# Designs tried in a protein design chat: VH-VL binders against Alsin (ALS2). Part 27

Target 1, 196 residues: Alsin (ALS2), of Homo sapiens (Human) (q96q42r690to885)
Amino acid sequence: GYIASLHELATTERRFYSKLSDIKSQILRPLLSLENLGTTTTVQLLQEVASRFSKLCYLIGQHGASLSSFLHGVKEARSLVILKHSSLFLDSYTEYCTSITNFLVMGGFQLLAKPAIDFLNKNQELLQDLSEVNDENTQLMEILNTLFFLPIRRLHNYAKVLLKLATCFEVASPEYQKLQDSSSCYECLALHLGRK
Short names: E, the ipSAE of ESMFold2; O, the ipSAE of OpenDDE; V2, 0.75 times the mean of E and O plus 0.25 times the DockQ between their complexes.

## First folded at step 13 (VH-VL; framework fv_diridavumab)

Design q2 (from n6 with heavy chain T28I; at its last look DockQ between E and O 0.69; V2 from the best seeds 0.62)
Fold by OpenDDE, look of step 13:
Structure q2 (fold): chain C 196 residues (1-196), chain A 119 residues (1-119), chain B 111 residues (1-111)
Amino acid sequence: as target 1 above (196 residues)
Amino acid sequence: EVQLVESGAEVKKPGSSVKVSCKASGGIFRDYAISWVRQAPGQGPEWMGGIIPIFGSAKYAPKFQGRVTITADDFAGTVYMELSSLRSEDTAMYYCARESYWEDYFDYWGKGTTVTVSS
Amino acid sequence: QSVLTQPPSVSAAPGQKVTISCSGSSSNIGEKYVHWYQQLPGTAPKLLIYDNKRRPSGIPDRFSGSKSGTSATLGITGLQTGDEANYYCGTWDSSLSAGYVFGGGTKLTVL
C-alpha cells in the first residue's frame, strides 16, 4: 500500500545514506587528503567528483530525515521531495556522473593508482565491504570505480517506489500521471547513466 | 559568485522579537543549508541553527531551541531567523552562512546584521 | 565557556612563525574534521582552513593546519601585518545534537 511504500522508501533511504556517508568519510575525504595525488588537473577533477558525491550524500541524507517527518504528517504525494523536487535530484545525479566521466576520460583512475595504492591497500577490506565485491582478484582501483558509480543505482529504486505509489491512485487522477511521469524520468536517467 | 545579503540593523526592546533575513544569490539556493551564527561583542561565533529550504525543516542549537525559528522562502531565495523573547544578552552580530556539501564548515558568510537589545 | 579551547592571544614579529592551538574532546575534534576561520577587524569570518589541513582557493601556503587526537593546530609562517586578526577553530559536536561549535578565538598581534 501507499504507507508501506513510503516506509520502504524511508528505510532504504537511510541505509543508502549510511553507505554513502561511509564512502564519503572513510574513502573520499581521506583520499583527498593524500599528498602527491597527481597533477593539478587530476586532483581538481577528483575534487569535483568528491564534491558532487558529497552533494548527493547530503541530499539523500536530508531526504531520509525528511521522510520521517513526512510519515508523521500530511502524506500528500505531491509533497514527496523526490517528486516535488525531481529536477534537483536528477540534475544532481547528472552532474555527479559528468564529473566521474570527466575524471575517467582524463585517466584519473590510472593516475591515482600509484599515489593511492598504500591507502587502498590499507582499506581493502572496507572497499570490498562497501562495494560488495567479493572477488579477491579484483583490483582495488576497480573497486574504487565501482564505489564511484554506486549512487546511480538508487535512481532505479526511486523509479520503482514512485510506480508503486502511482498504483495507489486512480489512473485518471493527476497524482497518478505525475508519479508515472516522474518515475519514467528517474528510470530513464538511471539507464542513461548506468551505461557510462 | 555566491553572495549572502542580510537585512539591516535592528534595535529591539527586551521581550520583543526580531526577524533577520538572508538572501542568497549566485547559486542554487534551495539545496544548500544556510546556518545562522551570532557573535556577541568581544566574543566568538555561536552557531544557532540552520535550514535546508527544500526540506523545510530546521535544526537548532539546544541553547536556542524554542526561542528561535528559522524559515525559508524558496521563491524569494531567502532564509529568515526569528528570535523571540529578546534579552540584552542577545545583542550581537548575526551572520548567515552557507554550509558546504561536506556539512561541517561554512564557506560563505554574510556581512552580518547587528541586533541591539536595549530598554 | 566555549566548547573548543584556544589561547586568547598570540603575538610575533613579521616573518616569524606562530601556532594557534585548539583543544576539544572526543565528541568533536576527536571524531570530526576541524576547520579554521580568520576574522579581520570589522569583517565577517572567512574560511581559512578546512578538513584539518586543506586550504581554500586564495589562501596562501603560509597557513597550515594539523590535527592530532582531540587537538588541532593552526600554523602561520612568514607572518605579515595583514595576518593580524582573530582566528577561530570550529567543528561539529556529536554530543550537542549535531551542533556546530567554535573555539573562543585567538587574537593574533603582529608586533
Scores: ipSAE 0.612, ipTM 0.874, lowest interface PAE 1.0, mean pLDDT 92
Fold by ESMFold2, look of step 13:
Structure q2 (fold): chain C 196 residues (1-196), chain A 119 residues (1-119), chain B 111 residues (1-111)
Amino acid sequence: as target 1 above (196 residues)
Amino acid sequence: EVQLVESGAEVKKPGSSVKVSCKASGGIFRDYAISWVRQAPGQGPEWMGGIIPIFGSAKYAPKFQGRVTITADDFAGTVYMELSSLRSEDTAMYYCARESYWEDYFDYWGKGTTVTVSS
Amino acid sequence: QSVLTQPPSVSAAPGQKVTISCSGSSSNIGEKYVHWYQQLPGTAPKLLIYDNKRRPSGIPDRFSGSKSGTSATLGITGLQTGDEANYYCGTWDSSLSAGYVFGGGTKLTVL
């Protein structure tokens, strides 16, 4: 039902935020604190990734908190921030995925200076755990790619939960149409970004 | 270059209220935390509270809890601060400032607006 | 009234180095990142240093920051007359119900 799907959205959003927050605090912040990261161009691209990642992380954290408050209130579907302000969520995911794609196309993590590579190697087990990679023999660069593309899975999850919410309303209702249309937007974006 | 713009200067009597607004020029920051920071003559800045327009939940510094109301237009991204029960110690420059997503610091500041409380 | 303590003033000649201290507690500087703001006369504050030691784009490398224990330090080398300003440290304080706090400020005079 409706309430159960709202709780699913809230709990999975908090779980996703926890993952992003750990990546930011344990990987991105320490990495960017190193004195020698690489060439000016490579560092600028990595800084853009970190900026867009941090924006996404903050948005998701605040969204999770707002859903907890929402569940104690009137719970009208049209007031859901992910539905009402979907363009901001879609834009934030797009901007992040563009930043990581730009960074990887120009050479990515393999062009970082030795201190940065040493940091990443020292933390390979943590990176593997955070990325949810099961194969112990996966190379560092593939672990990093998997880790930084986790947000695309979240877009699919949004589409799925919004569709579940929609099925709690009659097909002719305005609630159904808004939820279904939004679900389609999140799924379309996920497919578009996943092709990269 | 994006600028935060506060509403114009105000002169108020003790015991009244003031409501000031903050809007971005050249963009809309409705998904950023926008804070109010004041600075009395000869003193350091003082954080009053802030809000993220699309989420609508404000945070307040304990000193101002009960006297300050911060609200926002969630689509326009305009932020409002209302300070009630004004007293002469509230005479200050009032800034709106944007909080960075990276960490808790203010990366953009408005030019400020003066609120003067005098009889 | 300031939770963070700064010296009220410092002065030095052009070309010299100064440091500006910021003293706090375990609930703020001790566990949170410290940021620094420059306020030129008649203007709004401007971010100068974030995350204890990082410079935003456009801030020259003669500005530096560091943190140890419950204290933070802003360093300015190669002083220029244009550096005359008030300097404020700022950070979150967990003991103040998630409140942001600033230092009282340090006026830098370049003689």
Scores: ipSAE 0.578, ipTM 0.816, lowest interface PAE 1.9, mean pLDDT 88
ESMFold2 (binder alone), look of step 13: mean pLDDT 89; pTM 0.921

Design q3 (from n6 with light chain H35Y; at its last look DockQ between E and O 0.04; V2 from the best seeds 0.00; counts 0 for: pae O 3.5 > 2, placed apart)
Fold by ESMFold2, look of step 13:
Structure q3 (fold): chain C 196 residues (1-196), chain A 119 residues (1-119), chain B 111 residues (1-111)
Amino acid sequence: as target 1 above (196 residues)
Amino acid sequence: EVQLVESGAEVKKPGSSVKVSCKASGGTFRDYAISWVRQAPGQGPEWMGGIIPIFGSAKYAPKFQGRVTITADDFAGTVYMELSSLRSEDTAMYYCARESYWEDYFDYWGKGTTVTVSS
Amino acid sequence: QSVLTQPPSVSAAPGQKVTISCSGSSSNIGEKYVYWYQQLPGTAPKLLIYDNKRRPSGIPDRFSGSKSGTSATLGITGLQTGDEANYYCGTWDSSLSAGYVFGGGTKLTVL
């Protein structure tokens, strides 16, 4: 039901935060601390990716914490931040995905200098674990792509949970309509960004 | 570019209260942590507390717990700080500041507003 | 006194080097990242160093940062008269009353 779906949202948000936090601390921060990462343009694009990734990590962490308070309070669906302020969530995911897409279009991780590529190769097992890639034969660049596009999977999960919440209300209710519309927005964005 | 603007300077009597506002513009700001930091003449900055407008829960430095109330208009992104039971030691420049995404530091500061507490 | 300890003043001649120390504890500098701010007279603080040693865009490489144990250091080489300012360290303190903490500031005089 409703309460179970709210707990699902809270639990999965905190788990997703943990994943993003690990990627930031174990991959992005050490990578960006290296001397000689590449050309000025390549470094600038990677720094933009890191900036937008860090924004998502921050937003998701704060959202997970706020859901704990939400579960102990009023629990009105219209007060859910992911519903009430969906445009901010959608914009944050869009900005991140745009940044990683821009980086990849310009050559991506293959254009990084040797010290950065060496770092990534040395950490291939960690990257594989974080990306949840099961095929041990997967190449480093595919692992990195999978890893940095994980947020699109999260958008699908938001859409699914919001739809579950909607089914707890009468179809004619304003709660149903808002939840259904929001679920559709998250799903549409996920599909759009997945093609980008 | 992000811009933070505090409300105008205040002169107050001891024992009264003051409420200052901070308005953010030039970007997405409702989902950022906005803090209040004060600086008495000749002293270092002192964090008072902060809030993320869309989440609505404020956090306070222990020194100010019970005297400071920080609130936000979650759609406008305007943040308010109310300091009660004013003392002469509260005379300071009060800044609103935006928290960075990368680590816990302030990347944008308002110009500040003075609060003077005098008899 | 401030949670983070800085010397109240430092001076050196133009072209020389100075260092500004910042002492804290295991619950702040010992486990968290350190930042440095420059505050010119009559202005708001400006970020100089984040993540212990990194410089934002537009900050010249003669500004440097480091930390060891529960202490951090801001280094400034090639001193210029425009560097005269107050310098503050800051970090997060994770103890029971967690929050942002700052040093009392160091006034840099370029003689």
Scores: ipSAE 0.549, ipTM 0.790, lowest interface PAE 2.0, mean pLDDT 87
Fold by OpenDDE, look of step 13:
Structure q3 (fold): chain C 196 residues (1-196), chain A 119 residues (1-119), chain B 111 residues (1-111)
Amino acid sequence: as target 1 above (196 residues)
Amino acid sequence: EVQLVESGAEVKKPGSSVKVSCKASGGTFRDYAISWVRQAPGQGPEWMGGIIPIFGSAKYAPKFQGRVTITADDFAGTVYMELSSLRSEDTAMYYCARESYWEDYFDYWGKGTTVTVSS
Amino acid sequence: QSVLTQPPSVSAAPGQKVTISCSGSSSNIGEKYVYWYQQLPGTAPKLLIYDNKRRPSGIPDRFSGSKSGTSATLGITGLQTGDEANYYCGTWDSSLSAGYVFGGGTKLTVL
């Protein structure tokens, strides 16, 4: 039902935030602290990724908090933050993905491989846990890449939740249409960004 | 208590630019958006645009698109509004106002900055 | 000229009730929350009503808001001389690239 879907969203959002926070503190920050990371350009690109990641993390955290309040207040669908502020979410994810893509295109991961190898080896289990990659044959840099793109998966979840919520309204209702439209936007973006 | 402190009054010539600042006192902009709203003499408020400082995301009213630039220094707790190609019609009181991330109302307002455009 | 339409002026004697209307369209009032602002002479606007009918802390209950369809109404009971001000409705408009829009304002005179 409607309330159940909202609770699920709140719970999963909190967990998602926790994971992102761990990635930020235990992976991204240490990586940025490594010496001899490469050229100035490479380092700048990585810093941009980290910055955008941090902003995204902040947004998700705030969203989680808002959901708690939402569940205790008036539960109008139009007031749901991922619906009401969809543009903010979509833009934030887009900007983050752009930064990763730029880093990737410029050979950032290749350049990072050597200076980060000791760190990655030391934190292999953590990388696997955070990325949910269980294949032991997967290269650490590939795992790191997967980890960087991990946030994009959440967009699919937003789309799914919005669709579930839509089923709680009459098809002819404005709420239904808005939820459907918003869901489509999240799904489209997820597909687009997931291809990169 | 949160206060929005705006820069002082400005007198500008037509064709010039003006930059107004808004600084938060007793709080931060980190969890809020800041909007700029102007009010010409004898008229109602007019929304110009807004920014979420922590994200740097700005949006503008169509009427001012291309002529207004809103920027933020989140660490300094300051938001800026620059309006170019000034006209006499731009003579107004310019307010900065705070908007919650999750709400769409303005709960705190600056005292306003008077901008006068005259030849 | 304003996207939202308000009566230019209303007046009443102290202790009486007044209502101020705000008319919009489906792209603004029809699908968004309505907000009301009070502006005393020489001051910045002050939030009076949010989310159609909710009052911020410090706003007395003699101020009320309602919305129906594409119209909103501000009600003021027990009118006081200090209520003399301009009142503006406001909301977001989806047709204006998610821009905020205000009404033209209503001047309330306490007779």
Scores: ipSAE 0.098, ipTM 0.679, lowest interface PAE 3.5, mean pLDDT 90
ESMFold2 (binder alone), look of step 13: mean pLDDT 87; pTM 0.892

Design q4 (from n6 with light chain S97E A98Y; at its last look DockQ between E and O 0.72; V2 from the best seeds 0.00; counts 0 for: pae E 2.3 > 2)
Fold by OpenDDE, look of step 13:
Structure q4 (fold): chain C 196 residues (1-196), chain A 119 residues (1-119), chain B 111 residues (1-111)
Amino acid sequence: as target 1 above (196 residues)
Amino acid sequence: EVQLVESGAEVKKPGSSVKVSCKASGGTFRDYAISWVRQAPGQGPEWMGGIIPIFGSAKYAPKFQGRVTITADDFAGTVYMELSSLRSEDTAMYYCARESYWEDYFDYWGKGTTVTVSS
Amino acid sequence: QSVLTQPPSVSAAPGQKVTISCSGSSSNIGEKYVHWYQQLPGTAPKLLIYDNKRRPSGIPDRFSGSKSGTSATLGITGLQTGDEANYYCGTWDSSLEYGYVFGGGTKLTVL
């Protein structure tokens, strides 16, 4: 039902935030603090990725927190943040993906491999845990790459939950249409970004 | 360039309330946390609280809990800080500041609003 | 009175090096990144150092930061007259439900 779906959203949002927060605090920020990470350009690109990652982390965290309050209030669908401010979320994800793409295109991961090798080796277990990559033969940079794309997975979840919420309303209702449209937007973006 | 524009100086009597505004220019802070930090003459800055406009949730320092109200008008792109039951000790420069996405530091500051509380 | 403790004042001649300490506890500096703000006379604070040692764009490399345990240090080399200002450390405190804390500030005088 409606309430159950909202609870699921809240719970999964908090869990997802926790993971992203760990990535930010234990991987990205320390990584950026390393000396001699590479060329100025590489570092700048990484900083941009990290900054936009942090933004997503921030939004997701705050969203999770707000959902707790939402569940104690009127619970109007139109006031759901991922619906009401869908454009903000979608834009943020788009911008983040753009940053990652730029970093990749410029060979950022390859260039980062050597200067960050000690850090990555030291944090290998953490990287594997966070990325849920169990193959020990997977290169650390590949794991790092996986972590960078982790936020994109949440877009599918938003689409799913919004669709579930839509089913709680009459098909002819404005609420249904808005939820369905928004769901489609999230799903479309997820598919688009997932191909990169 | 992001600028935080604050409202003008205020002179208030003890027991009254003051409401200071902060508006973003050259950007938006809808999805940013905006904090209020005051500084009494000759003292260091003191964090009062903050709000994230898109979420509408405000957090307050324990010291000001119940006496300060922080609100946001998304349409106007403005954040407000209202301090009630003013005391002489509330005489200070009041700054609005934007929190970074790292949520640890303030990267942009307003020029401050002087609030003077005197009988 | 301030949660973070700084020396009230430091002074040095132009070209010299100065350090400003910031002492806290496990719930703030011990757990969180420390940030430094410069406040010139009659102006608002300005971010000087973030994440213990990182410099925002426009901040010269003669400004440095470090953190160890529950203490942080701001270093200024090649001291210039324009560096005369109040400097504040700041960070979040986990002992507070939600709260940012500042040091009491250090007045830097260039002799």
Scores: ipSAE 0.680, ipTM 0.888, lowest interface PAE 1.0, mean pLDDT 93
Fold by ESMFold2, look of step 13:
Structure q4 (fold): chain C 196 residues (1-196), chain A 119 residues (1-119), chain B 111 residues (1-111)
Amino acid sequence: as target 1 above (196 residues)
Amino acid sequence: EVQLVESGAEVKKPGSSVKVSCKASGGTFRDYAISWVRQAPGQGPEWMGGIIPIFGSAKYAPKFQGRVTITADDFAGTVYMELSSLRSEDTAMYYCARESYWEDYFDYWGKGTTVTVSS
Amino acid sequence: QSVLTQPPSVSAAPGQKVTISCSGSSSNIGEKYVHWYQQLPGTAPKLLIYDNKRRPSGIPDRFSGSKSGTSATLGITGLQTGDEANYYCGTWDSSLEYGYVFGGGTKLTVL
């Protein structure tokens, strides 16, 4: 039902935040702290990825905290931040996807200097765990791509949970229409960004 | 280009309250934390609390808990700070500042507004 | 509050270098990133150094930062008269007794 779907949104948002937070703290921050990462162009592109990733992580962390407060309070569907301010969420995901796409088109992680590549190889078990890739024969670069495209999968999950929430209202209701429209926006973006 | 603008200067009597506002321009601020930081003459800055407009939940420094109320208009991105039970030591410059999404530092500051508490 | 301790003033001649210290505790500088702010006379503070040592765009490399243990240091080389300002360190305090904390400030005078 409605309450169960709200709890699903809150629980999965906290889990997603935890994943992004671990990627930021255990991979991005140590990587960016290395003295030699590569050419100035490659480093600038990676720094933009890290900046947009951090913005997304920040937004999702605050959203998860707000959902905990929301579940204690009134629980009006129109007051859900992901619904009420969907354009800000969609824009943040789009900006992040643009940054990672720009980085990868220009050669991506394999153009980093040896110290950076060595760091990533040394942490391959952690990268595998964070990315949830189960095939131990998966190459490092594919693990990294999977890891940094996890946010696209989250958009699909938003679409699914918003649709579940919508089915708790009558089809003619304003609540149903807003939830369904928002679900469609998140799904459309997920498909668009998934083209790479 | 990010800009933060506080409301105009205020002169208040002890025991009253003051409410100041902060507007942001030059980007989307509604999803960032906007903090209030004050600075008494000749002293360092002092963090009072902050809010993220679209989420609406304020955080307060323990020193100000119970005296300060921070609110926001979530679509406009305007942030308000109300400080009650004013005392002479509340005389200061009051800044709004944006918290970075990277690591809890303030990357943009308003020009500040003076609150003077005297009889 | 002055949870973070800075010297009240420093001075040096143009072209010289100075360092400004910031001393804290294990609940702030010891486990959190330290940031530095410059406040020119009559203006708001401006971010100068973040994450202990990183410079925002537009800050020249003669400004540097470092951290060791529960202390942080701002370094300024090639002093210019335009560097005359108050300098503040800032960081988050994890003890839950405070929040974001700033130093009391150091006034830099260029002779």
Scores: ipSAE 0.516, ipTM 0.794, lowest interface PAE 2.3, mean pLDDT 88
ESMFold2 (binder alone), look of step 13: mean pLDDT 89; pTM 0.921

Design q5 (from n6 with heavy chain D104E; at its last look DockQ between E and O 0.76; V2 from the best seeds 0.66)
Fold by ESMFold2, look of step 13:
Structure q5 (fold): chain C 196 residues (1-196), chain A 119 residues (1-119), chain B 111 residues (1-111)
Amino acid sequence: as target 1 above (196 residues)
Amino acid sequence: EVQLVESGAEVKKPGSSVKVSCKASGGTFRDYAISWVRQAPGQGPEWMGGIIPIFGSAKYAPKFQGRVTITADDFAGTVYMELSSLRSEDTAMYYCARESYWEEYFDYWGKGTTVTVSS
Amino acid sequence: QSVLTQPPSVSAAPGQKVTISCSGSSSNIGEKYVHWYQQLPGTAPKLLIYDNKRRPSGIPDRFSGSKSGTSATLGITGLQTGDEANYYCGTWDSSLSAGYVFGGGTKLTVL
């Protein structure tokens, strides 16, 4: 039930944070430290992606830590930060996905300078592992897209867990209504962002 | 457009406590780490601790553990710092500062507020 | 007595170059990124350099940073009278159960 769903949320949040943290440290930081990344416009768009990714990574890490503390204390649903402050989480995901979409629409990774492309090619096995792409024939650009759109998959997971939590309460209760509304918001956002 | 504003200057007696506030106008504040940093006259800054308003968990520099309490109103985004058992060495400028998401550095600082401890 | 050691002052004429050192240990500068802050007279500190060498928007490239081992350096070329300020290094120190530390500051005088 309720406790099991809370453990699921906490465990999967820590795993997702670990994934994002690895992407930041092993891909984004080294990439952005290269001498030449491309044109001024391309570099600015990539820097915005990195900024929004880092904000998302930070929030998810802090959320995972807060859930560990939450599980050792009073476990009231209304105290869940993902529920109580859902608009901030939704906004962070939206801002990130807007930044990656803007970057991709303007040409994306294929417009990066040779040093950046060389870095990405050199790390192609790492990128494939981090993206969890199983098809060995997948092109670098598809691997990169899969990798940087992983957060949309996480939104679906939030929606599922919040709905599981809701089933632990009476349908007429404020807890049920808030959990169901939040679950719907995360699912709706995931579908909207997935079309981009 | 983010502007951090501390509460007004205070004069306190030794052994008392002081509570100062920090409020942001403009952009996102509630999901950032907000730190308190003090600077005694003629000295460098000294980190005291910080909090993320929406998570409510504060962290403290070891020097101030037990004397400082940092709290937040998570919806208003106001951060408070209370320093107890004041002594003359606590006379300083007190700043609130916003930690960047990229790395552990402070990208926005308030103008500071003076706390004077004298009899 | 600060965790990070900086010279108390440096001076140079307009147009010249100065460097400001910051000395730490393996638990801070040795394994963490170093950041620099400028404090003009009567003002709050302002971020000048982050991530060892990166400049925020609006900071001209005559300001530079570097790190080697447990030491960091802030470089300023083309000195201007308006650069007269206190400069502080800052970084995270893992040896103190996760605490942020600053240098004692270096007063730059432009003669």
Scores: ipSAE 0.583, ipTM 0.817, lowest interface PAE 1.9, mean pLDDT 88
Fold by OpenDDE, look of step 13:
Structure q5 (fold): chain C 196 residues (1-196), chain A 119 residues (1-119), chain B 111 residues (1-111)
Amino acid sequence: as target 1 above (196 residues)
Amino acid sequence: EVQLVESGAEVKKPGSSVKVSCKASGGTFRDYAISWVRQAPGQGPEWMGGIIPIFGSAKYAPKFQGRVTITADDFAGTVYMELSSLRSEDTAMYYCARESYWEEYFDYWGKGTTVTVSS
Amino acid sequence: QSVLTQPPSVSAAPGQKVTISCSGSSSNIGEKYVHWYQQLPGTAPKLLIYDNKRRPSGIPDRFSGSKSGTSATLGITGLQTGDEANYYCGTWDSSLSAGYVFGGGTKLTVL
């Protein structure tokens, strides 16, 4: 039902935040602290990726926290943050993906491989755990790439939960239409960004 | 360039309330955390609390809990800080500051609003 | 009274090096990144160093930061007259309901 779906959203949002927070604190931030990380351009591109990643992490974390209050108050669908402020979420994901794409196009991962090799080797187990990559033959830079794209997966989840919520309203209701439309936007973006 | 524009200086009597505003120019802070930091004369900065406008919930330092209220008007693009039961010790420069994406430091500061509490 | 402790003042001649210490506890500096702010007379604080040792755009490499254990240090080489200001360390404290804390500040005088 409606309440159950909201609880699921809250629970999964907190879990997702935890994972992103770990990536930020244990991978991205230490990585950026390396002395000879690469050229100025490479570093700047990575900084942009990290910054946008952090923004997503921040939004997701705050969203998870706010859902607790939402569940204890008037649970109006129109007040759901991912619905009410869908444009902000979608834009943030788009900007993040753009930063990753720029980093990739400029050969950022290739340039990062050598200067970060010791760091990545030292944190191999952590990288594998966070990325859920079990293949020991997978290159560490590929695992890192997987981590960078991890946030995009949450867009599918938003789309799914919004659809579930929509089923709780009459088809002719404005709530139903808004939830359906928003779900479509999240799904469309997820598909678009997932192909990059 | 992002600028935080604060309201003008205030002179208040003890026991009264003051409400200071902070508005973003050259950008938005809807999805940013905006904090209030005050600084008494000759003292260091003191964090009071903060808010993320899109979420509407504010966090407060324990010292100011129950006496400070931080709110946001998304339509006006403005964040407010109201401090009640004013005391002489509340005389200070009050800054609004934007938190970075890292959530740990303030990258943009307002020019500050002087609040003077005197009988 | 400040959660983070700084020396009240430091001084040196132009061209010299100065260091400003910031001491805290495990709940703040011990587990969080430290940031530094410069405050010129009559102005708002300005971000000088973030994440222990990183410099924002526009900050010269004369400014450096480090962290060890529950202490942080700001270093300034090639001291200039324009560096005369108050410097504050800051970070989040997990014991204060995730509140931000500042040092008491250090007044740097260029002799």
Scores: ipSAE 0.659, ipTM 0.883, lowest interface PAE 1.0, mean pLDDT 93
ESMFold2 (binder alone), look of step 13: mean pLDDT 89; pTM 0.922

